# VHH binders against Uncharacterized AAA family ATPase y4kL: the designs that were tried, part 35

Target 1, 330 residues: Uncharacterized AAA family ATPase y4kL, of Sinorhizobium fredii (p55530)
Amino acid sequence: MARGELMKKLLASYGRDEDFRAVAEQIIDEEEKKNNRVLARTLRKTLEAGPQRTQSAPKALAPLIPFPEAAADFVERIEPEHNRNDIVLSAANVRVLLGLVKEFRRADEIRQHGLKVRSKMLFCGPPGCGKTLCAEIFAAELGLPLFRVKLDRLISSYLGETATNIRKTFEFARKQPCVLFFDEFDALARTRDDSGEHNELRRVVNSLLLFIDNMQPKGFLIAATNLDRSLDAAIWRRFDEVLWFDRPEAAMIGRFLKLKFKNVPVAFDPARNSAALEGYSFAEIERVCTQAIKAMIIERRKQVQERDFNRALQDEARRRAGQARLAPMI
Short names: E, the ipSAE of ESMFold2; O, the ipSAE of OpenDDE; V2, 0.75 times the mean of E and O plus 0.25 times the DockQ between their complexes.

## First folded at step 27 (VHH; framework vhh_ozoralizumab_d1)

Design g3 (from f1 with K62S; at its last look DockQ between E and O 0.18; V2 from the best seeds 0.00; counts 0 for: pae E 17.2 > 2, framework grips, placed apart)
Fold by OpenDDE, look of step 27:
Structure g3 (fold): chain B 330 residues (1-330), chain A 121 residues (1-121)
Amino acid sequence: as target 1 above (330 residues)
Amino acid sequence: EVQLVESGGGLVQPGGSLRLSCAASGFTFSSYAMYWVRQAPGKGLEWVSEISGSGGSTKYPSSVKGRFTISRDNAKNTLYLQMNSLRPEDTAVYYCAKESGSYLPSWFDSRGQGTLVTVSS
C-alpha cells in the first residue's frame, strides 16, 4: 500500500486504539521491508512508549437519556473506572463474553433470521471473585451504560409498591440500550426457599422473575449471585447464559499479581507466591497486595520486599480464619 | 362469597394491648394462609402478620416483631391478632386478608372492611 494510503488509514483510526495499532504495525512492517530499519525501530519504540492511552472507553455518548425521574430512585448509573486489562477471567468466561459481544454487534442480523439474541446473564460465584467488575467492564466493552438496581429501594414495606417499583425499573431499561445489573440477586432468591421469610418477598421475587422472563432488553440484563445451592432451578432457566466466577487457580493468581504490581517496584517475583494464595478470592488477594505496598510506603522504601508480601499474607490468613469461626453462627 | 369481618379495634394508650378478631366465611379457612394488613392515614397498605393454613408458621415484619402475635382457630374460622406494647405509629385501619390462590403479585384476593386502631395518649 502506498505510504499515503497507510497514513490516511492511520489518521482515520484515531480514537480506535486497536485499529490504530494495527495500522501502525503495518507502517512499521512496510518500513522494514524498505530496509528503513532505523525508522522502523524508532516507530516501534514510539508506538510502545506512547502513552498507553487508557482507552478512555469511548465516552459512549450514551445519549443523556434523561433519567426518567421515576426510575432514578431505583437505579444507579455506574461510571466505568476499569477496562478489560484490569480483570483476570477464566478462559471459559472470556470465550463466552466475547461471543456475547459479537452476538450483540450482529443482533439485528440475527433477529432478521428469526433467532433470539442472548441478553440475560447470570453471574455465579463466591464474593470477591470479580462478578461486579466483570459486569462493569462488559458494559464498557459494549459501549452501554451500566445501571445497578438498588434492591433495597425496590423493596417497599407497602403492598404493591415493590411490584410497581420493579415495573418502573424494567420500563426504564426497555427504553434504552443499557446493561441492567442486579447485584446480590441471591438476597432475593433466598426468600423463595426460606420458610422463614415473608410470603411478600416470595411474591416480589416471583414478580421480578416474571419481568425478567418477559423482558426483551435492547442491551443486557445481568444478575450476580453468590454460589448458593438455594437458588431455585427455575431461576437458571430464565437466563440465556451462566458464567461461573470461581476462586482463581494458581495461573490466574499469577496473572492477577502481575497486574497489581505492574506499576509498583518489587524486589521479588510476586507470581512465585501464587500457590500460597490458592483458595483466596481476588478481593482477598488484592488486600494482600495493597498491604504489602503500604508497608513499602510506610517504611519509605523504594521497592516492595518479599517480607512485606509474606506479612500481608499472614495477616489475611488470620482474618480468613477468624471469619471461618463466625460462619457456623450465621 | 368470601367474607371477612374484623372486630376488636378501638382507642388504646401507648404501651397498651389490643386483640383483633376476624371472622371468615365462604371458603375453606384452613386451606389458606391469612394475613393482617394495616393502612395508616396517608400511607400505603402495610403487611403486619402472616399465618399458614395450619397455623404452624407465623411471620412478622421487623416493625411489629416481638409485639404482635397472629393466631387462628380453624374450628371457628377465626383469625386473631394480639397486639402488645402499642405505639402511636401503630395507629391504622387493620384488615384481615385471605391469601390469593394465584401467583399474581396480589398478596390477597379478599380483605375485610377493616377495624380502626388508634394509639394515643
Scores: ipSAE 0.215, ipTM 0.654, lowest interface PAE 1.6, mean pLDDT 86
Fold by ESMFold2, look of step 27:
Structure g3 (fold): chain B 330 residues (1-330), chain A 121 residues (1-121)
Amino acid sequence: as target 1 above (330 residues)
Amino acid sequence: EVQLVESGGGLVQPGGSLRLSCAASGFTFSSYAMYWVRQAPGKGLEWVSEISGSGGSTKYPSSVKGRFTISRDNAKNTLYLQMNSLRPEDTAVYYCAKESGSYLPSWFDSRGQGTLVTVSS
């Protein structure tokens, strides 16, 4: 449409907000077609930043239930950055994971015998003990895409949207072999406990659990939780395997320290500190290592000195004591 | 016949307060959880608050927690929403709704005509 005609329409729309907005959108669309993207974006921003008033009370209009948001808002693809040489796992966990890999690689043969392959895993343990890293490495070693679901974002205050978001997420994951990862699975348990006097919200939470039960992944479904003994036993039984990510013992700490200093010059044997680090999470131990390495760099030394490590350890012990004061009393 | 009538809406400045009421009839009011829901311009229905039939349990989304208080008077068959520290984002039509006992896609089976709340300077 010619610019003059759009100006006439804009002036004629004075006092009619719907007509004004329609003409403004036509002007914006015309600038987009002319490839004037900066101007078009500026105009759209101005139009959307206008006064925050509603024109009138709602009339009898559909829809009462909003259309669902796209699953992409609640799912993200994680690009692998790590391999099996970047993690320390217990022998028990390695055995389980290797068995799952072997089943997956022979899945067609197993199914030909009328058997199902294990595909649903629950990762349990305190924070900072490698659950998320393990899921990433597992997906990478299988050559499968990893999709992380933000479970707490699936539950919405918009009526009807939560159930549709759940459905879209599972349909998105079913399109190809993948690892679908539910971090913070304890958010689901919290929502279920809070729904006592209204049946419909409880039914939404139960629908999520039913989707998990009835899903036949082409790859794997992994749920991770920091709650170690508070989950309902019925929830645990929905998974084919449960892997425990405990805080490391001295032998695992020694291997972890060797791993973290593998490509860094050191003036001491870090593994001799393994016993002093018992009770620490892998994340806490990694912070000690990182701070010791930073101290070398900041002080312009060629090697990490034992004093750098010991100072970082003392700092971490101070942080742990502070965090214990913030924890619930019971 | 279930009937829900909202009232108490109006124009209020940011930071102001407003109290909504919902008169209920046609059902045993104390036997059902009740909701306040709202619809902002161009958006779908948003849950704002829930109260159990007894009034002993209340729930709020993070967007209104600490600012809004739901209550009920089962003797008067009336539901209330006290809204404090109002923001322009709270501008919406507010509906009183009765909990449904039926299927997952419907969280409630009845709501009123709504009352408009406008928060602007």
Scores: ipSAE 0.000, ipTM 0.242, lowest interface PAE 17.2, mean pLDDT 74
ESMFold2 (binder alone), look of step 27: mean pLDDT 81; pTM 0.821

Design g4 (from f6 with D105P; at its last read DockQ between E and O 0.01; V2 from the best seeds 0.00; counts 0 for: pae E 18.5 > 2, off the site)
Fold by OpenDDE, last read:
Structure g4 (fold): chain B 330 residues (1-330), chain A 124 residues (1-124)
Amino acid sequence: as target 1 above (330 residues)
Amino acid sequence: EVQLVESGGGLVQPGGSLRLSCAASGFTFSSYAMYWVRQAPGKGLEWVSEISGSGGSTKYPKSVKGRFTISRDNAKNTLYLQMNSLRPEDTAVYYCAKESGSYLPELGSWFDSRGQGTLVTVSS
């Protein structure tokens, strides 16, 4: 292609990072073919030195959405701090999530066929297994703002106010493409079964479930629960998809350890300790890693030693044992 | 027509006691759970107590638990609230309310009927 045509294509690809890169590479290749090696090298260097446009996460429509003041009391915007490389997920969850992303992107087409788009997800698993992180990253991948619902703020001692607050929250979420995230959803679900709780709370939960059922979000509703099997069947039916966040297996632990030590000099292979960390949550494992790294820093060593990791693990084990002692008292 | 008429309110000193009554008519009293609710000036309606239709089950919020006792006399179609150890924060208009027999589709209507209320003022 003539240099001019490639230049036109390059300019036309402005804003389309993949296309831009492709055209740029073509230009570089053409220059190489013309034996303009210096220019080709310079262009390649420039292309590489250019901010690796991290695949511009679709410019989070997030900054443009005015936060309605009325919802400010009940929702918190969570800014994405993590990306897809910061999470370890099961193959099953990855598949489901990718499917959801694809479905979301083609939502209009799907709807044209008279089909519903999956928009309500339930994240189930023990604490510290990445549910919240997954919600964050998922929202970021979609380019949607993430709003965490403040459940404690929704619940009012005043009659009718909780329902109003819930309504306001859902109305807020309906008005804009977003991910509405209910963390610790089990706190609400448990109240349904507790005969000792006030009927009001049950009604509130039922109301919430009705809203969930009737909601057609422009984005996603995600509820996270620490409860496994004890969830009311009625709750499960309200969600289009259920993702399980189990404690990581050795293979996942290995990946996670590699991730956590990626930017830290280590004198050992962290992944060798994967088996020893089975049964631990990602959060617990992260604490172990962090403590090991801290030991290196405190002792002004150049590398994290295996002894640091082992000591950290022992400390975490002790912590866990302590929690287990307290559990029966609560 | 459902009628609920509260009585027994008044001025009481902190630590004092008061007994409220609610006369109910226009419905089968024993078939419905009954409630006491209160509204302090400038505040929302707060649930104070609940009693089942039979009177076999009672519930209280933490704010009044151990101090207030709800009871009912189904033969007299009367609801009672014994309030002990009253505090200034208990100052409010107290209402008797009837449970709605049907799932009201409108989220937030817990009661289908309430009285005019009786004022309870707890002050030194």
Scores: ipSAE 0.447, ipTM 0.782, lowest interface PAE 0.7, mean pLDDT 86
Fold by ESMFold2, look of step 27:
Structure g4 (fold): chain B 330 residues (1-330), chain A 124 residues (1-124)
Amino acid sequence: as target 1 above (330 residues)
Amino acid sequence: EVQLVESGGGLVQPGGSLRLSCAASGFTFSSYAMYWVRQAPGKGLEWVSEISGSGGSTKYPKSVKGRFTISRDNAKNTLYLQMNSLRPEDTAVYYCAKESGSYLPELGSWFDSRGQGTLVTVSS
């Protein structure tokens, strides 16, 4: 191929690393055929030393896009404070999340083969079972900013303004690699049981679902819901993955207790209580652990005693009984 | 042809009350949800109440809930808005509007017709 045509192809391959490399290899091969061996070797060394291919990996830190003022009213940036060592996940959820991380790392390669990358997740389960924490840790693992959507700020009584606010939020997310997080998505999806502002909320949900359908994020969209009931299949199919965050079984409780007491001196084996804690959320179990540790501090002891843990458990059982008096009936 | 004619606007002091009326013609009034919307000086249209065709269901934004009451008389083809505890920020042109028959999510529009409006001024 003529030198000029290869230069045109090289310029046309901007932003397509595999196309660029293929054309560069052709240039090198043609210079070798012309006996320009010093030039060919120089070009090959330059190509192999080129950091662009290595830096295009999804794990490379990309410069953060400045947070535009217009979108600041609708999203909150969450700085990561947690890592994988701060959460207990089911084996099934770990496998799904690891698969999504691997796809993200190779997103450009997958798209070059005409395939789509999974990018939309629904987190389902009772409150206090780690959905928000998982979204934080997932974003941190990917090296992406996490933006939590302020759902109360999207709603407006001005005609058309709610749809405009939603559009602005999705345009913000589409311009940069990020994790866009919708907490309490079930508040938007449920419509059947009360008076007041429910028609406005239903309109918000319908608008959100349309934007979710048409969005191709550069990172991920995660919706979290505290389901006590099944959602309509129409909502579920909009997501590429559904992850369940159930209350922990005894083995997971034991791992969680070890995690919470890892750097705290303990005079007993907390995992002995794993069966007694079945039915509790991770948040409730954490409160038991925290209260036991506080008892050690208040009584000026060097170790958490089993009686401190048992007292905290009794207190949590009383709180659950009191909370049940206030909970809605189904 | 759909016709909606608002009346009952005027000047009122803060804390006062006012009752708006909307005479409707050119459609089967009882078959459609009806709205009151308002436009304050220099601002866009804001919905302020919604009532079902039968009159059995009413909705309000938090800005007016508890102060405004929408009602309808299907025998007289008339929509009403009772406004109590009026504030200076309620100053606006008030329009009644007919349900569009479908939700238009692109712009959040719920209606296809409105009247010419009636001015409400709340000033000391």
Scores: ipSAE 0.000, ipTM 0.360, lowest interface PAE 14.1, mean pLDDT 76
ESMFold2 (binder alone), look of step 27: mean pLDDT 80; pTM 0.802
OpenDDE, look of step 27: ipSAE 0.132; ipTM 0.609
ESMFold2, fold request of step 28: ipSAE 0.000, 0.000, 0.000; ipTM 0.317, 0.143, 0.139
ESMFold2 (binder alone), fold request of step 28: mean pLDDT 79, 79, 79; pTM 0.800, 0.798, 0.797
OpenDDE, fold request of step 28: ipSAE 0.273, 0.446, 0.217; ipTM 0.638, 0.779, 0.586
ESMFold2, last read: ipSAE 0.000, 0.000, 0.000; ipTM 0.173, 0.171, 0.129
ESMFold2 (binder alone), last read: mean pLDDT 80, 80, 79; pTM 0.802, 0.801, 0.800
OpenDDE, last read: ipSAE 0.194, 0.418; ipTM 0.596, 0.768

Design g5 (from f2 with S52D G53S K62S; at its last look DockQ between E and O 0.01; V2 from the best seeds 0.00; counts 0 for: pae E 16.1 > 2, off the site)
Fold by OpenDDE, look of step 27:
Structure g5 (fold): chain B 330 residues (1-330), chain A 120 residues (1-120)
Amino acid sequence: as target 1 above (330 residues)
Amino acid sequence: EVQLVESGGGLVQPGGSLRLSCAASGFTFSSYAMYWVRQAPGKGLEWVSEIDSSGGSTKYPSSVKGRFTISRDNAKNTLYLQMNSLRPEDTAVYYCAKESGYLASWFDSRGQGTLVTVSS
């Protein structure tokens, strides 16, 4: 296509971020084909450095449905701040999530065949491994509003109120396509095994599980837990899919480091340090990156130095060692 | 018919003590866990204490733990609640309740209640 036509397309795509990016990529590709490598590189850099217009997540069709006043106390709408480019996932999780998206898009057809659509997911893994972030991004990809359940408000000291609150929450979720997210689900799950917990809590948990089992959401229900092997088998069976969020491997760490330093000048290859970060959570690694960047800013340097990263890593290691000391000697 | 009759309530000063009793009839008392629950004016029903059928296990919310003691005499079909170090916030009608066999309900029966007022 003649340069002029692509330019026209680019201008016409103004305000349509996806279309704009597509046309921009075409322009870049054409320049590469013309062996204008420097221009292509510059354009690519500019495209990448351009204000990541927060892809206005397709304005999740603001549920035209007024938040029923009754559930407003128990759920919080989470506005998407991240996109699919902001997360590093295992190949397995990517595959499963993409499959779920496809299934969701064809849900009516699937149901016409008398089959159930997967709609209940359990996210399992240690803290800081991206479970909450994944839920956010997943909801955004689907164009669904994300509602986080406020467990602290759901649980009442008054008898019968918790059950009512749970019911209200689920009724709310059934009325509209949405992602209902239970963060820290292990707080509830632990109560089933703890013989020391009050029977009321057990009943509440059982009630919740019953609602989960009987719920046919128009969207998704996601529960996130830090517990893995200690979860009751009965809980596992109630979810259609289970995603594991393990501590990242070296390859994933490398990708994550590249992501975190994407817009930051560095005088070293962050990915070279991937092996040294094995065993760390994404949250911990992010702290290391942030501290290294801060060092650059504090010293008014133009680039993050390897020494900044190493120092940050040492500090994080020290922190981790301290936490281990606080862990009750089992 | 299940009958639960609470007694022992009254007016007490802060820091004082009371002992509540509940006489149970109409069911095999020794086969059921029993509860004390309370309702303060304008508030919902709150769990206060639990005891298993044998009396071997007891549970308390943090609000009364260390101050209240639930016990039972299966031979007498009687449930007890010893309340020590009473506080104004403990003011409520106290009910004896029988464990429900249903998952959706804490108890299937409760008494008429006894009023406990903690005031200076």
Scores: ipSAE 0.181, ipTM 0.645, lowest interface PAE 1.5, mean pLDDT 86
Fold by ESMFold2, look of step 27:
Structure g5 (fold): chain B 330 residues (1-330), chain A 120 residues (1-120)
Amino acid sequence: as target 1 above (330 residues)
Amino acid sequence: EVQLVESGGGLVQPGGSLRLSCAASGFTFSSYAMYWVRQAPGKGLEWVSEIDSSGGSTKYPSSVKGRFTISRDNAKNTLYLQMNSLRPEDTAVYYCAKESGYLASWFDSRGQGTLVTVSS
């Protein structure tokens, strides 16, 4: 390889220690082949004595402590308030998540065999169908801190600064076991809008995808998107798993209703309403449940009555019809 | 307490058929989707079939589609798996599993399993 091409590769590797080391080794090897032994020896000594970053291994029993200073402005720590008993998931999603938990618990052994551990997940589906709650519960079940990326702070009007902010965020996540969560990932990942008005966003997306490709998290990276049908197919390939969070069908709605009323006196069987709620998100169904419970409390009744539920359902249907009127024209 | 008891496993030659049963108790069987899951020797769990609570919708992976049929009898609290055209790669312990609203409880809702061996 020409020396100019090696210098280009060295400059392109800025901020990526593994890429930099690979190019530096190639330069040293080239100088050794030219019989420049003094120079090659000097370069190797410089590379081996260069700046060192001490990497702390997490202890199995120690609390997971983030390194906050360099990336603290770009992430927020989310304290878990929910556990596995607070969510309804499809059997397919449970199967995938349990497999990921098992891999994580054996990750060191898997890596010692030269194999990759699945660590990058894409959550797809309409809003209000449990993506954020699932990320919270997944992190809590693993005993990992959950860090939500602040996209508005990550993106700057200066593209170079945006790339630096992305690097800092990923280096923060790489240094400790954690769940790094990108909500509303479609704001960054959509390539359908290449009108030139968002040329800076396109370059941010390309930089982000490069970091995702080169990152091996000690925990997980989760991206959540509401607009899965418009997502560039190349982006899906960057994730190890894609989980679908669809609107629930009647069986899942029945279980969700049982969950929401488990500690509330009820004068009717809420699961009988499962078919009437098809097409609603979990968030919409939850609002129906909470409004029915509030009606019991406000009217000082001993039990939630079916009329309270039916009224809440009618109110939700009206809100849903109103949202359809406000939907963007396309 | 949820109890799932699988039966009907055994030794069968390639091309043969076998019918698995799962007796369920300790929960309202008709309210839950049910699954068959298998684990081949030295391999991880593979889902094999899914049936909704009413029995109106069934799903299969391509590895068994057209050969396996899941069914349920809600009056008897029993889940079935009809396995036809069995192949040596179908050799596994087969588990009956209840759909769960909780992340980790899927494993806890599994029975002890029934061994199916497909060999000459």
Scores: ipSAE 0.000, ipTM 0.175, lowest interface PAE 16.1, mean pLDDT 75
ESMFold2 (binder alone), look of step 27: mean pLDDT 82; pTM 0.834

Design g6 (from f1 with S100Y; at its last look DockQ between E and O 0.01; V2 from the best seeds 0.00; counts 0 for: pae E 17.0 > 2, off the site)
Fold by OpenDDE, look of step 27:
Structure g6 (fold): chain B 330 residues (1-330), chain A 121 residues (1-121)
Amino acid sequence: as target 1 above (330 residues)
Amino acid sequence: EVQLVESGGGLVQPGGSLRLSCAASGFTFSSYAMYWVRQAPGKGLEWVSEISGSGGSTKYPKSVKGRFTISRDNAKNTLYLQMNSLRPEDTAVYYCAKEYGSYLPSWFDSRGQGTLVTVSS
């Protein structure tokens, strides 16, 4: 191809990284063929030194099948906003999740041996401990689209519609590799134990559990719950893996603080306050960090001061104490 | 054979009240949860209220909560629905339904012929 045509192609590929790279490689190859070895080497080095744009979120393995109109009402696609560097997990959870990823990638081989692939996960832990974030990042790591189930819409006041809605949702999830995410699954689970809850809801939950049992997703089903001990044993058995999202320990808090202040000038070591934040959720700690940073901005300072952090912590502690007063004495 | 016979429907003005009754026979009434369901013209069957076999537990959807009250007299094999603060959107045929122990969509195994409630000015 004439040098001019390749140049045109290169310019036309601007913004398309893969196409750009392909054309650049063609140019390099042509220069090599012309025995312009020095130029070819320089171009190759330049191409390699170019800002490795963060690997575009793994292209969803499969083109998103257009939402059948019927399922669109019951699921919401969550676009990935975070990556693996944005979360702090326990060593145990990291190990389990990495294992699941490996298993997923070799799923066909595993199935050929007559073994079942783990595809159903239960995330357990208090609110604000990163369950939803983990689901997002996990889906992104797999290159799968994440769909959150809208439980409020799934449950219909019309008899029979809920079952149909559930079926449609699961059928949707079966048609494509995806991560189907049930947030606040405990809202459903509580209905089984509470003699005071609507028989309807119990039936809905049982129906849902049946679908979970019979589902063989091409991707993953993830349910998140804030309940631990109150979960019916029957629910646990339906999941292939259980991940615990506990309140972070001091070491995890330290890592989280470093992460939150990574791009913010600080006049103190945030990690020194890790012990003071024990018992707090990641969400609560994040609020503390955010408020401290806001103080810096409001006062037009160049660095976050320790006093900013301490004040923010005091405010959060006050908030927590207030919530405890409102919590029904269970 | 399970028999359910609804009564008490009629025409009422918005804000009015109506009491429905359902006479049950052919089964041990106190052993089953009972439901009121309704079907408005052109709409699906909607759950309106639930009461446990003993009558100790009652449940309502948000649409009728605070306005409707389900009750039962097990000695008389009768189910009741007190409807207060009626609205035009409450216009429907109301059915008494017997609990069926199966998963959705088998919510109930039997219902009556229904009684029409019309809320109109």
Scores: ipSAE 0.035, ipTM 0.355, lowest interface PAE 3.7, mean pLDDT 84
Fold by ESMFold2, look of step 27:
Formats: sequence, C-alpha cells, structure tokens
Structure g6 (fold): chain B 330 residues (1-330), chain A 121 residues (1-121)
Amino acid sequence: as target 1 above (330 residues)
Amino acid sequence: EVQLVESGGGLVQPGGSLRLSCAASGFTFSSYAMYWVRQAPGKGLEWVSEISGSGGSTKYPKSVKGRFTISRDNAKNTLYLQMNSLRPEDTAVYYCAKEYGSYLPSWFDSRGQGTLVTVSS
C-alpha cells in the first residue's frame, strides 16, 4: 500500500481510536519493511506515548479531509414557486426594485468606474405583508438562488461556535451569486435590547453586523424585520435601500382581491369589501379568500357566494382577536 | 397580450412643449395606475410621473414638477404626458408603464419601442 493511501486512512480514522491505532501499526510495519528502523522506532514511541496535543498531522494531509458543506445547518435553499404575477407591491417599492435590477445587470460596468452597486436591502413591515414573497420573486426574476439564513436557530443554538458558523455562512454566500435572505432579523433587535446577563450573545450579534457591513455580495443581501423604527441606527446604516411593506390600503386590497379571485367564479364583487379589510395583512386577506373558495368547493356550489366571503371574514376577525390576547407585552 | 404604444415624440427647441400619448390594450386600463419613465442616452431609467387608475392622484419628481402634467382618458384607454418648458436634459426615450397590479412590472423585458424626445438648439 502506498504511503499516501495509509495517510488517507489514518486521517479518516480521526475520532475512532481503534481504527487510528490499526492504521498507525500498518504505517510502522511498512516502514520496517523498508528497513527504516529509526523512523519505525520513532513512530512506535510516539504512538505508545499517547496523543500529542501540540503536534498535528502534516499540513499536506489537510486537503484529504472531506469538508461538509459549511452553513448547511443554518442556511436553507428556497425553491421559487411564485412569479411577478403573484404579488401586489406599492409603486415606490417597484421603482426601487427595478432600479436594483438595472444596477445588477450592469454591475461590472459600474464597478469599473470605481462605483459601488447597491446590494444590501432592508425589508421593513408587519408580518404577512409580502417581505419573504418579494425576496423570492426578486431572486427568481434575476435568476439567482435564494438562501434563507435562520438567525434564531443560529443565535439560540449558541454553544461557543456561533461566530464561526456565522463566518462560514458568509463565506458560502461570498463565493457564489445569490440572494442571501436574513429571515426574522427581529432577533437582532430583541438581543440588542438585552443589556443584562448575556454579554456573549451581544458580541455574537455585533459580529454578525460586522460581517454584513464588510460583505460585498455577488448578488444581494436582504434582511427582513417586522419591527418598525425601533431598530438601532447602526443597523440601518449597513443597508443601501429600505423597502416598506405596510399593511395594504383599500386600493391595494382591491387589486389583491381581484388577483385572488381571477380564475374563480364569484357571485359578487370581492373588491367592494376592500375598506372592511383595511388593517389586515396580505396573509390574513389571502386566508379569507382561500377559506371562501374552500366553502364553495365543500358545499358543491358553482361560484363563491358573498356569504362565504363574509363568514371567512368573521372567522378571520375572531382569529385576530385571539392573537391579540397572546401578543407579547414587550 | 398587454400592449402599450407610445407616440408624440420629436425634436423641439428648449422652452418648447410636447404632448406624449400612450395607447393601452389587453387589460382593464382604468383599474391600474400608470407611469411615464424615461431613459436618457447612456443613463438608466428615471421615473417621470404617476397617475392613479381614476386619475384623481398624480405624482412627480422634483426634476419635472410644475413642467410636466400626466393625465388619462379612461374612455379612450389613453395615457398622456404634457411636457412644457422643455430643457436639453429632458432628452430621452419616454416609455409608459402599467402599475404592478397582478405582477411585478418588468420594464427591461416588457417595454415597447418608446418615443424619442430630443430637446436641442
């Protein structure tokens, strides 16, 4: 067996002492066959003395150890399921997004003139108002993979290795054109307000912010938060653009309702309910629509009746009242 | 199926006026806000004006406010841009665009030919 093969087996046995010792004996035996008595004696002496903390495997053997995909536990690939026809956006957000697409498509030309390309976006607004959907559609329209970073898992699983895992995540994103999406960026806001007993967690959060600031993505970095203007100003400054995802006003609700019932027969004009739905998120309004459509199907009717919509709205109002009881105090 | 056809561009001297038109088809015109955008030679797209579906709300950036007026005729499915006090920096290809509504607008993929406005002396 060639020396390289034995060294591969030795490294593969890391953490399995029985296998390690067996391979070490094979190496010693092979060196004795080569009549390298001094080396064989030295190796046996080292093996019998036990593990050497200050000595490491030769550097040339490090490339033989397979690397698991970095950040696999903390990053999720999001498969595109939606297109630009599935979302209602404000005119202001459309203008910003189209400008960012234009810059991305000419990024090399802009950089050759010594200018930076906008690449870091903050999506702000209540939950259920389209932030994640917008990130998905934006990535799909650019032909870029979307990777979601699971911040609450990364921080909440702190075992002294969180800063290293953050670094691995950004190294992964830096090597490929992608959209890196920080879901639930609120975890940073909650942790930063805790000035008490968890100083190590605060340092992890500050490290994350430094990596965001120092990253030059080949695509985009998008952070989404459901907090309004409570975020620290230091966080705001790290982003090139801020997009607001407010709860829809009546005009946007009407367009959303027309979208949701476009291919469904209806006995009424759903858009006439737009004012009654002000204050609801797009996700809540969508649930009203799907429940009304399901009622038609369950009752075996040919079209959605106004009573189906009204009942779904009443049910959603009841759910909102229950959620208000459960809302956090702080 | 959605089609937007711009017209009314041409050569005009500084201080002059032009009226652009946009004929719309393939969608319910009155249900959507409409936009004018422009692209100057060698530059990116610039938002120029916005009008609500009913025509009751209009918006303009400072670069054209007071000089340009957007309007619509929902009976004729036509969008207009009245441009007064034209300056050489207004030279661009002008495009009309439909509000996102049921999708993200893609001005890079869905723009028509546009209409060229040249302001020079």
Scores: ipSAE 0.000, ipTM 0.139, lowest interface PAE 17.0, mean pLDDT 74
ESMFold2 (binder alone), look of step 27: mean pLDDT 80; pTM 0.813

